VH-VL binders against b7kms5. Designs and how they scored, part 184

Target 1, 80 residues: b7kms5
Amino acid sequence: DTFETVRNTIRIESEVDESLRQLCHEERITKETWLEAAYLYLCEKPEELAQVIQLAQERLSQRKAIADYKRAKTMQERFL

## First folded at step 10 (VH-VL)

Design ha52 (framework fv_pozelimab)
Fold by ESMFold2-Fast, scan of step 10:
Structure ha52 (fold): chain C 80 residues (1-80), chain A 125 residues (1-125), chain B 107 residues (1-107)
Amino acid sequence: as target 1 above (80 residues)
Amino acid sequence: QVQLQESGPGLVKPSETLSLTCTVSGDSVSSSYWTWIRQPPGKGLEWIGEIYYSGSSNYNPSLKSRATISVDTSKNQFSLKLSSVTAADTAVYYCARDYTLDEGSSDYTIYMDVWGQGTLVTVSS
Amino acid sequence: AIQMTQSPSSLSASVGDRVTITCRASQGIRNDLGWYQQKPGKAPKLLIYAASDLQSGVPSRFAGRGSGTDFTLTISSLQPEDFATYYCLQYFNYPWTFGQGTKVEIK
């Protein structure tokens, strides 16, 4: 009769987090329930889901490029 | 899905150059760092080196005088050449994707998430 | 180069046992450590990255802990498919270095 839950840590852009936290505070919901609702809603809308997946892939690619840059910079410093 | 496949001669004579190629499918060779790792029979793993598609490379100091890793973006492959081989270079050679995950701010983590099946190279007359 | 030392070098355990493998770095490596499983005749497989993060698709019975110089990999309920050699790998500084491996034999 209760929801079985899992705990996950996720890292998102600070600007996105700030905006989402403000929304959740104003609407009196939690980030967890917003994430669940957003995913469930999009699963009912295949064309919108595809759009979101495309944006996610673009954001993932950008974050990976930034991560590779951080790696190169840090390793050069540590080698010395 | 991403897959890696090693190819090259299984037998190399002492003093010659060992040449191996890793073919990447399901991902662009320009998207990540790529690495070579070897394992002598019955022994542990040894990191050989890594390459980024731009040509930036880093090598294990114990091998850097003999090892060269290169990328061929047109064939979606990367390769290892190890010169002046001896019996001590007999090993299973693996290629792997050397993935960088963004952890936010200045942080990142590195892992080898996709590996080739490995190819045994024996150095013998 | 940073030396990674695993203990024990080998162990035997029964199905259902809790198994703990330790990895020690010769200097601080933060959480820049991964754990890899290698079954006989196969390539290594990533289990854990960033010392404690479980790779997608890896059973939850595997858990990693630690930071700095001392790290552990725990298998909470050993299964027959878990017989393998386990390696830690530090990626804090070049060259990347593996531990010598821990062989887990089910018996």
Scores: ipSAE 0.533, ipTM 0.854, lowest interface PAE 1.6, mean pLDDT 91

Design ha53 (framework fv_pozelimab)
Fold by ESMFold2-Fast, scan of step 10:
Structure ha53 (fold): chain C 80 residues (1-80), chain A 125 residues (1-125), chain B 107 residues (1-107)
Amino acid sequence: as target 1 above (80 residues)
Amino acid sequence: QVQLQESGPGLVKPSETLSLTCTVSGDSVSSSYWTWIRQPPGKGLEWIGEIYYSGSSNYNPSLKSRATISVDTSKNQFSLKLSSVTAADTAVYYCARDYTLDEGSSDWTIYMDVWGQGTLVTVSS
Amino acid sequence: AIQMTQSPSSLSASVGDRVTITCRASQGIRNDLGWYQQKPGKAPKLLIYAASDLQSGVPSRFAGRGSGTDFTLTISSLQPEDFATYYCLQYFNYPWTFGQGTKVEIK
């Protein structure tokens, strides 16, 4: 039997990627299987899932604020 | 889900001020840049300007002397005023979210991912 | 201002056809280009950002390529819902400018 899979690309913080890569190397698993396991585990724990979602929303807001700052700075330099 | 809705008079007399409001729901007007774009009937798209909730704004130079965009955070709205209108200002006016996406390092990109349905403004006596 | 010129201004095609639309900037704009689809009476819809990145929910038959001054949008197998006008938009420098549009019509 084979698994049906979907190809996805993601962009994550380099520090997080380095830590996750090290964990996967030491435990002999892949980032793909770690992500699947983490999601499936959290789906059985609604309160912990809610906390993860809150952290994700906070991280998204931080990334957007940084992006808006970079945009304002770059456009000031280009428009001149 | 995020939705935008334009509102304002559909008819404006020549020489008067065109006033439109965009109501934002499902997101805070303080979270993004917001933009106005217009399209004369049967023609292409023209960018009018953008605003950030702090009051920072940028305008198409062709419209800068007449256009003012403002934000009302208490009503979660942003608005366009275009003064001294003529028949050339007849168009469908769209508001849109002007989203900034982080692309790592110094890089970023934008996309206008949510648009209002548009409102036709006719300038006629 | 940076001028965006699309080619062709209109084309006729059949369902299943491969359609290519080009967009040329009067100056280098890196990859700061988006493609938008507009159906009659509707607001534009984002298809592609950063010249080649497909927006979530947009079918994979749409593909963008290019950098600098020359860009293309390709629809690999045209579907009935794809008959529309397509616009490129540069956001490299103010004012942001759209191409004049390419109308894809049923043959």
Scores: ipSAE 0.572, ipTM 0.857, lowest interface PAE 1.4, mean pLDDT 91

Design ha54 (framework fv_pozelimab)
Fold by ESMFold2-Fast, scan of step 10:
Structure ha54 (fold): chain C 80 residues (1-80), chain A 125 residues (1-125), chain B 107 residues (1-107)
Amino acid sequence: as target 1 above (80 residues)
Amino acid sequence: QVQLQESGPGLVKPSETLSLTCTVSGDSVSSSYWTWIRQPPGKGLEWIGEIYYSGSSNYNPSLKSRATISVDTSKNQFSLKLSSVTAADTAVYYCARDYTLDEGSSDLTIYMDVWGQGTLVTVSS
Amino acid sequence: AIQMTQSPSSLSASVGDRVTITCRASQGIRNDLGWYQQKPGKAPKLLIYAASDLQSGVPSRFAGRGSGTDFTLTISSLQPEDFATYYCLQYFNYPWTFGQGTKVEIK
């Protein structure tokens, strides 16, 4: 068989993770296969893909702003 | 999508100030921390310092007395000035984005995910 | 400043080989370590962050392990494009410090 996999560590918001875990449990699928299926489906739907990308960009901007704020407060305390 | 481009004189005379600019495209300079790193010919990498658009900055103590990093949000650029240069400051200078990932309370992961191509600065009379 | 020491300074290897590079911190840095690849004449490229997390787009043959003071980067089956210099970087305490680099050369 030609099938090959890679291991990735993905960190997502806890509320989203909990909702996704519940969905996967109810539907008897794994998070890995859900991610693969969602991506493949959206690649066939350009307008829907664009909406998802816009939401992802907004969420990334929000998370980065919070992380950078925490960095300004926390990392300076580690200076030797 | 995010790209960084260094610019500035490739030749600087001893005792003068080395001045470099990094132009950010595909992202706002106010969205991340930004860093300068240098590499003398044939040698390893040395961290110079970092800046956040609010003006918060940290420097390598070995360079702090001579190095100043600043941000120009109107031009979407950040810059490095290194005063009183000598031949030891001859290096390829890189600008890079310091990406901060929040992995939990006070657990921050930092990495340099986007780099400029680098610009060689030679200090010579 | 935290000193980062890489071993070996250089190695010679053939395509298909398993290559292991080590990085040692002079004090505990948790998992606050990244690995970077630099090809001649090019800027460094992020491979691994948080000691073991693979950056998006980086081939799975690259793997990082370790915590505290001892870290390794392993390339499970060396490819022609992997001949480069590899650097570790700690971001636990300022100033950020790089290892001296490990050059992976064609045998």
Scores: ipSAE 0.401, ipTM 0.785, lowest interface PAE 1.9, mean pLDDT 90

Design ha55 (framework fv_pozelimab)
Fold by ESMFold2-Fast, scan of step 10:
Structure ha55 (fold): chain C 80 residues (1-80), chain A 125 residues (1-125), chain B 107 residues (1-107)
Amino acid sequence: as target 1 above (80 residues)
Amino acid sequence: QVQLQESGPGLVKPSETLSLTCTVSGDSVSSSYWTWIRQPPGKGLEWIGEIYYSGSSNYNPSLKSRATISVDTSKNQFSLKLSSVTAADTAVYYCARDYTLDEGSSDFDIYMDVWGQGTLVTVSS
Amino acid sequence: AIQMTQSPSSLSASVGDRVTITCRASQGIRNDLGWYQQKPGKAPKLLIYAASDLQSGVPSRFAGRGSGTDFTLTISSLQPEDFATYYCLQYFNYPWTFGQGTKVEIK
């Protein structure tokens, strides 16, 4: 009633998801509230936020390299 | 912010080679696939080809015999050469980033998320 | 090459209208389809990828549906800035192929 929410679909690494799911279960919180809390907390910590952004950039770069490899392999097969 | 800018002659004579360069800023040319697309005045879009910085390229079969795309990593640019041009090659030429999005496991999606403004090339004598 | 056919080629609509554009592939392309918007004198802009996924920054009134051979782009409540030509693009097989375009004009 007081909260306006949006529904998002996100894809995260399965090992990270499994670890986060276990943490949420043990602490009796949800992934949604953990994500909100983590972001809000980091917004008040500029140096930690910068570190998180750097890690996110590294992970994005790695995923993109893997995606480009999959693309090269798969699209080759679709000519024939 | 990633930006692309086409450059090259706006007028090319029939039978000669059309040469265009796309300058990439805000991203490394070695980080993605890159593509050329053209649009004749008043008509639809046609894909010319794509390149990955390693030199691997794919072309529209209708243009493959005449088209060459290359990458210059030192200048952060990629270029299109189209030989033996005719009036049918008159078009606005766009360069674009040909992005691959990881969808997990063996899956991915492809889209063109950043485009140059386009450059009109007229083929006439 | 996979042929992409759009319907209609053009339509006239009023602000607030619900607009639906259809794109049909000559063979199955899974969900490997994007929708692009082009305004006069401008480069195309990505709206939707993977048939139904909305690109960040694109208004939620745009929605894509479909898989296989039949796809639709719907604008739930047409706005003045939406008058443009819309193109579908398949990226399932080389060469990439676009539909012929659908021009959305003001009534």
Scores: ipSAE 0.568, ipTM 0.860, lowest interface PAE 1.3, mean pLDDT 91

Design ha57 (framework fv_pozelimab)
Fold by ESMFold2-Fast, scan of step 10:
Structure ha57 (fold): chain C 80 residues (1-80), chain A 125 residues (1-125), chain B 107 residues (1-107)
Amino acid sequence: as target 1 above (80 residues)
Amino acid sequence: QVQLQESGPGLVKPSETLSLTCTVSGDSVSSSYWTWIRQPPGKGLEWIGEIYYSGSSNYNPSLKSRATISVDTSKNQFSLKLSSVTAADTAVYYCARDYTLDEGSSDFYIYMDVWGQGTLVTVSS
Amino acid sequence: AIQMTQSPSSLSASVGDRVTITCRASQGIRNDLGWYQQKPGKAPKLLIYAASDLQSGVPSRFAGRGSGTDFTLTISSLQPEDFATYYCLQYFNYPWTFGQGTKVEIK
């Protein structure tokens, strides 16, 4: 019947976004449907899901370190 | 899951030093900024200061001359020392994770997402 | 220091009411503002960061709006568990400063 959807804003790395946009264009799908399909597929593959979670944790850790560095620089400039 | 737990004496005499420790579990103290916040009974919240494991710290100017925050990476803890206390320092003291979220380019967001339960410190003779 | 002023300081409302709390900064802080809920005897809990972004696990009836100096927190349909004091906090410049708090009391 009628799909109920929720709007989410997601920020991803530029290079990854460019690659994903190209894939979606070539395959005639949307980023929304790709994300839904990828998640549903991985939920049925516990070992693959665990690997994806590990990669996500590594990427999150790296982005957080970069964010902390930006914070230190920006706050220093606001005082100086 | 990240959890924070405050510990230290609940009673401190006027003119002495208030010492509190926050024990971090589920994450490394070197992975984030950490903060102390206090709340006098029946009043609002006051930010005391923050620390990063490298030793970088920032303090509320109203407390800077008396407050010292330090990190012990071997014990996965950070602590607050507040010297020369008076009755005005009676408050519930909270420790919290001061999280930085990447927002892209040169920007970021800050928020306090994990808090300790708080510990009441009473300054009385 | 940047002064954060909340309005009102307290209010009484009924379950199902729309409640709006305002927070005003003494200077522009972009969207570097968070909203926190504190229930009696408990530590504060993050509701909203970056003025408008809902923290994971927080009910969608909570919404934040604003940028610069004027900010609002809206609870679209007040529930019994929403009895609490709400604080805004600016992260734009040191020292971090909280508003004085708004106490929401259920009629």
Scores: ipSAE 0.534, ipTM 0.840, lowest interface PAE 1.4, mean pLDDT 91

Design ha58 (framework fv_pozelimab)
Fold by ESMFold2-Fast, scan of step 10:
Structure ha58 (fold): chain C 80 residues (1-80), chain A 125 residues (1-125), chain B 107 residues (1-107)
Amino acid sequence: as target 1 above (80 residues)
Amino acid sequence: QVQLQESGPGLVKPSETLSLTCTVSGDSVSSSYWTWIRQPPGKGLEWIGEIYYSGSSNYNPSLKSRATISVDTSKNQFSLKLSSVTAADTAVYYCARDYTLDEGSSDFTLYMDVWGQGTLVTVSS
Amino acid sequence: AIQMTQSPSSLSASVGDRVTITCRASQGIRNDLGWYQQKPGKAPKLLIYAASDLQSGVPSRFAGRGSGTDFTLTISSLQPEDFATYYCLQYFNYPWTFGQGTKVEIK
């Protein structure tokens, strides 16, 4: 009679979170149910899924570049 | 799929320079830090050093006077040269991707997520 | 350099056992610690990063805990494929240093 669920913690960009929170408030849904619905919808649409994956890969690359920059600055101090 | 492959001579004479190359496929050598790690037979792991494609490098102080790591972006490779070798340098040499994960704000974490299969280098006459 | 001390050096266990391996840093390293598994003749494989975060594709029976100087890797129900040598590695300060390894052998 009930869905079995798992808890997880995810880190997303602050501006994206604020926009998603506003959408969820206006539509009277939760971030959890929006994520489930978005994934299930995309699994039925291979072309749209591929576009989302491409955007995700681009965003991941940008975050990695920022992380590498932080690494370079921080690690400079650990020999001094 | 990202793959790394070590190549270079399996036998090096004492006092000579050990030279190894790691070929990166499935990713750009410009996208990450890259590292060399070695393991003498039957012993543990030792970090040799790391490089970023811009030429920034850091080395284990115990090896810094002898070790040089370089990157060749045109060939999508990075390499290790270790000079003045002795029997103590006999080891399996691994190359690996040294990945930086953003943890938000000023924080990050590091891990080696892709490794070459390793190449045994024996230092002997 | 930060010294990483692993214990035990080796242990014998049976399939289904709970196995715990300990790693201690000579100074505080926050959570900048990874755990790696190495099978004979193979390259090490990342299991856990940031002391407790499980790498994608690694079974949930592996768990890392700790911060600062004291860390543990636990295998909650040992499987045949888990017989290997396990290494901890600190990324807090240069040079990166590994523990000496813990060999998990079949009883």
Scores: ipSAE 0.508, ipTM 0.857, lowest interface PAE 1.8, mean pLDDT 91

Design ha59 (framework fv_pozelimab)
Fold by ESMFold2-Fast, scan of step 10:
Structure ha59 (fold): chain C 80 residues (1-80), chain A 125 residues (1-125), chain B 107 residues (1-107)
Amino acid sequence: as target 1 above (80 residues)
Amino acid sequence: QVQLQESGPGLVKPSETLSLTCTVSGDSVSSSYWTWIRQPPGKGLEWIGEIYYSGSSNYNPSLKSRATISVDTSKNQFSLKLSSVTAADTAVYYCARDYTLDEGSSDFTFYMDVWGQGTLVTVSS
Amino acid sequence: AIQMTQSPSSLSASVGDRVTITCRASQGIRNDLGWYQQKPGKAPKLLIYAASDLQSGVPSRFAGRGSGTDFTLTISSLQPEDFATYYCLQYFNYPWTFGQGTKVEIK
């Protein structure tokens, strides 16, 4: 069996990245294999997958609200 | 799936007020900025203005004295009123979602990702 | 107001051609530029935002480049569905302003 891979770039919250990097270092795994394992595990557990999706939706909403706030401040500054 | 639909009269008399409503489905009108854009027949696009559900709005200075955009969160709609219309206001009017994307750190960008189909408004006696 | 000048105003091309459209801003707008495609009788469709970022679902043959005042949209291999009018839009400062449009027509 062979693994064919795709390259993805993602931006995540700094504190989450720091915590994940520490976990991966301590457990001797990589962020990419952790992501693969987490997704595969959750696909087998519909109730837990639903919880994760809900958290993801909440985090997305928070990031968008922060971006809207930054937008309002920046656009007012540029007009000046 | 997010959809926008313009509604309002297709014919408005000179000197009257043009009133258009955009109905938002598949998303909350409180989730984004919303914008109106118009296009006179055979011509290019002109930005009219934008609104955030809290009432914060920005307008094209050329239209600011005549244009008012408002949000009705209970109906999940936003609307445009343009007063004292003339033949120069004849155009297809589009409503669109003006989406802010967080690009990480202090960066962000925004774009109009969902548009209504447009409604033609003719100003004529 | 920031003026956006597109060139050419129209061009004729064949399927498979490389097409380049330019957009120039009257002052620096960083990368706060989007490209929109409009087919006759239809609303505009977002292709590119932040000068170079491809919107999800848009074919990779579309590419945007540039920053500051000079921007380009390139279609690397024109397809039949690409015959349309293309508009650039600056969103650096109010009022937001569109270019006058570039019509891509079949030869």
Scores: ipSAE 0.443, ipTM 0.839, lowest interface PAE 2.3, mean pLDDT 91

Design ha6 (framework fv_pozelimab)
Fold by ESMFold2-Fast, scan of step 10:
Structure ha6 (fold): chain C 80 residues (1-80), chain A 125 residues (1-125), chain B 107 residues (1-107)
Amino acid sequence: as target 1 above (80 residues)
Amino acid sequence: QVQLQESGPGLVKPSETLSLTCTVSGDSVSSYYWTWIRQPPGKGLEWIGEIYYSGSSNYNPSLKSRATISVDTSKNQFSLKLSSVTAADTAVYYCARDYTLDEGSSDFTIYMDVWGQGTLVTVSS
Amino acid sequence: AIQMTQSPSSLSASVGDRVTITCRASQGIRNDLGWYQQKPGKAPKLLIYAASDLQSGVPSRFAGRGSGTDFTLTISSLQPEDFATYYCLQYFNYPWTFGQGTKVEIK
């Protein structure tokens, strides 16, 4: 049984990564299989999927606001 | 899907003020940076300036004395005014969304991910 | 202002060719560089950001490399829809500055 896989790199909040890494260690699974399982499970649960999407949208909005804040602070000095 | 649409007169007389509006649909104008870019016929791209939806703006120093960018959150629009125009201001004018991507720590990346189709403004008597 | 110099200003190529264009900044800009494609009569389209990151929906035949002052955009196997003008843009310092463009033309 062979799975065709794709390698990708993701950037997540360090606190979340530490928590997920601990969970994977305790349960003897990998982050990749956890992601696959979580997505597949949620696809069978439309109401739960909607809640996860809402949280993801909120987190994306927060990261955008933080990035814009960093941009404003850093770029203040960068006129030529 | 986010879309941008430029509008304004296609012909402006020398010494007058060029006024363009960009209408944002599919997302709010709030919480983003917005930019204007122009391209004279047969030439390259020139950055005019940017505005954050709260009103903070930055301009190309070559245009700063003449350019004003503003945001109207109630109409979901942002606009460019360029005063005292000459034939050198003849160009296709583009509006674009200037996205800031978080790269972690103190780092970020900026890019223009959505563009209007462009509007030709000719400066002639 | 940071000057962005592209080379060549134009090139002729055939479908299937490997095309490389370069962009040089007059001072160090880290990886704060984007590549944009513009087809005649159309708005520019983002291809690559942060010098090397491919925008979603952009074909994998496009690749960007470099940091500091020297950057390249490579199209590994040119397709008919790739005949266009390509611009680099630095966003390290205000004002944002574009290269003068590289026109990729049919041989």
Scores: ipSAE 0.580, ipTM 0.865, lowest interface PAE 1.4, mean pLDDT 92

Design ha60 (framework fv_pozelimab)
Fold by ESMFold2-Fast, scan of step 10:
Structure ha60 (fold): chain C 80 residues (1-80), chain A 125 residues (1-125), chain B 107 residues (1-107)
Amino acid sequence: as target 1 above (80 residues)
Amino acid sequence: QVQLQESGPGLVKPSETLSLTCTVSGDSVSSSYWTWIRQPPGKGLEWIGEIYYSGSSNYNPSLKSRATISVDTSKNQFSLKLSSVTAADTAVYYCARDYTLDEGSSDFTYYMDVWGQGTLVTVSS
Amino acid sequence: AIQMTQSPSSLSASVGDRVTITCRASQGIRNDLGWYQQKPGKAPKLLIYAASDLQSGVPSRFAGRGSGTDFTLTISSLQPEDFATYYCLQYFNYPWTFGQGTKVEIK
C-alpha cells in the first residue's frame, strides 16, 4: 500500500547473522528495515560510509581467498 | 577496479606456437583463478582452460595436448601457449577473471566477471 | 562433455517486448549455469550466475530461472541496448561448455 519493494536473497556469515537477528528481536525491527536504515544513515555520513566500505572490502578479500583455497583443494580431491 | 589486457602477435603461421599474455591491473594475479576463452569469427565461445598461481590448472580436453597456461607473479601476468596451430585456431582470444564464490557446504559458484577486450589471432601463411 | 543447446538460435523483437531464451543441458547440472551478453565487437558480460542470481549492475529486467537441465533467460521489457548475442555456460563439470548463442535482433 505504501512502499514498492524488491525481494533480495543474501548470504552472510552465520555468526554475524545470529548477532543481527538478536539485535532485531530486542529492538522489535526486521532485518529488512535495519538494512535500509543502516544504508540510508551511512549515505549521510561520508567518512563513516568510507570506513564501512573498507571493512566490506577486507571481508570480501578474506572470503575470496578462502574460497579459492578450497576450490584448489577440492579439484585435487575430485581428480586425484 | 580490475582490468585485463591481452597482448601478442596478431598473425601466426601454421604449425607454429601461438603465444598470448594477459596483463592484470588493479589486483594481484595471485588473488584469483584466470581463464582463456576464444571465439572464431562469426562463431560461439569456447573455454580453453584456467589457472591458479599455485599451478592448479584445468584444460578443455580438446586443447589439452596443445595448450599451456602459466602465471608470472613478478609481472602480474598470465599467458597462453597453443602449439601446432592451424587455420581452425583463428579466433578472438579473451582472458578473464574466473571468480570463485563459496556457497557453503563445499559448494561453489564460478563466473567470469572481468574480461579483456580480446585480441584477434589469425593463423595464415 | 556436457552439451548446451540454446533455442532459438536467433529472434527478432520490438522494444518493450518480453523475450525468453532457453538453454538445455545434456545432463543435470543443478543450478551451475551462467548467462552472458555479448554486443557486437565487444567482450562478453556476465548477467546471471547460479542460474538465477543477478550480477551487480545488471538491470532488473533480466531474470534467470531453472535448474537441472532446463533454463531460461527472460528480458521483461526489451530495450534498444539489449541487441546482443546471449550465451549460457555450464560450470557443473569440466570442460566448461557454452551454448551456441542466441542472437536477439531488435525489429
Scores: ipSAE 0.259, ipTM 0.801, lowest interface PAE 3.7, mean pLDDT 90

Design ha61 (framework fv_pozelimab)
Fold by ESMFold2-Fast, scan of step 10:
Structure ha61 (fold): chain C 80 residues (1-80), chain A 125 residues (1-125), chain B 107 residues (1-107)
Amino acid sequence: as target 1 above (80 residues)
Amino acid sequence: QVQLQESGPGLVKPSETLSLTCTVSGDSVSSSYWTWIRQPPGKGLEWIGEIYYSGSSNYNPSLKSRATISVDTSKNQFSLKLSSVTAADTAVYYCARDYTLDEGSSDFTVYMDVWGQGTLVTVSS
Amino acid sequence: AIQMTQSPSSLSASVGDRVTITCRASQGIRNDLGWYQQKPGKAPKLLIYAASDLQSGVPSRFAGRGSGTDFTLTISSLQPEDFATYYCLQYFNYPWTFGQGTKVEIK
């Protein structure tokens, strides 16, 4: 039985990606299958899923703040 | 989900100050830049200005002497005041989220992804 | 200020047609351009950012291309719900400036 799949491209923090690649290499799994397994497992663990969502929201807020900082700094240099 | 809603008087007399408020729900007003855009009846869109909750603001030079945008973090709102109005200021006024997307390295992208429904302000005696 | 000029100002097309709208900046703006759709009586809606990136939830029949000064928005296989005015917006430098708009009318 084959799975119907979609291709996604994502950008993640380089240190996180490095750690995840190390884990996948040591456990002999792929990044794709780890993502699928992690999501499916957490969907059956409501309290743990909520913790992960909270961390994701915090990380998203940090990335937005960094982007806004970069915007403020570089836009000051682009005025005509 | 994030939603924006404009509020304020629909009729303003010439020479008075137009005052509008945008209520933000589903997100903190401290999380992004926010912008005001207007559209005269039958005409195109004009950017008025933007604000960041820290008070940092940028305005269209054509409106800078009359426009003030402010943030009220306790009410999760941002507001526009436009002084000395004339008939030329008659327009639908929109508030929008002025989002910054991280593109990696030193780069970023800006776009307006969430808009209020708009509120018509008529300047007439 | 950077002037944004759209072409054409209006057009009429049939369902299923391929429609192309152009936007020209008076100076180089890299890929700092967005496309917005506005239906009568409604607020504008983001379609495309960074000149070519499709906003989540926007149908794949919309495509943006270009960099520098010349940009296009293409609608492959026009649908009835695509009746609207389309605006380009540059955010390379302040003030942000919109094109004058292109009105797409269904025949």
Scores: ipSAE 0.480, ipTM 0.825, lowest interface PAE 1.8, mean pLDDT 91

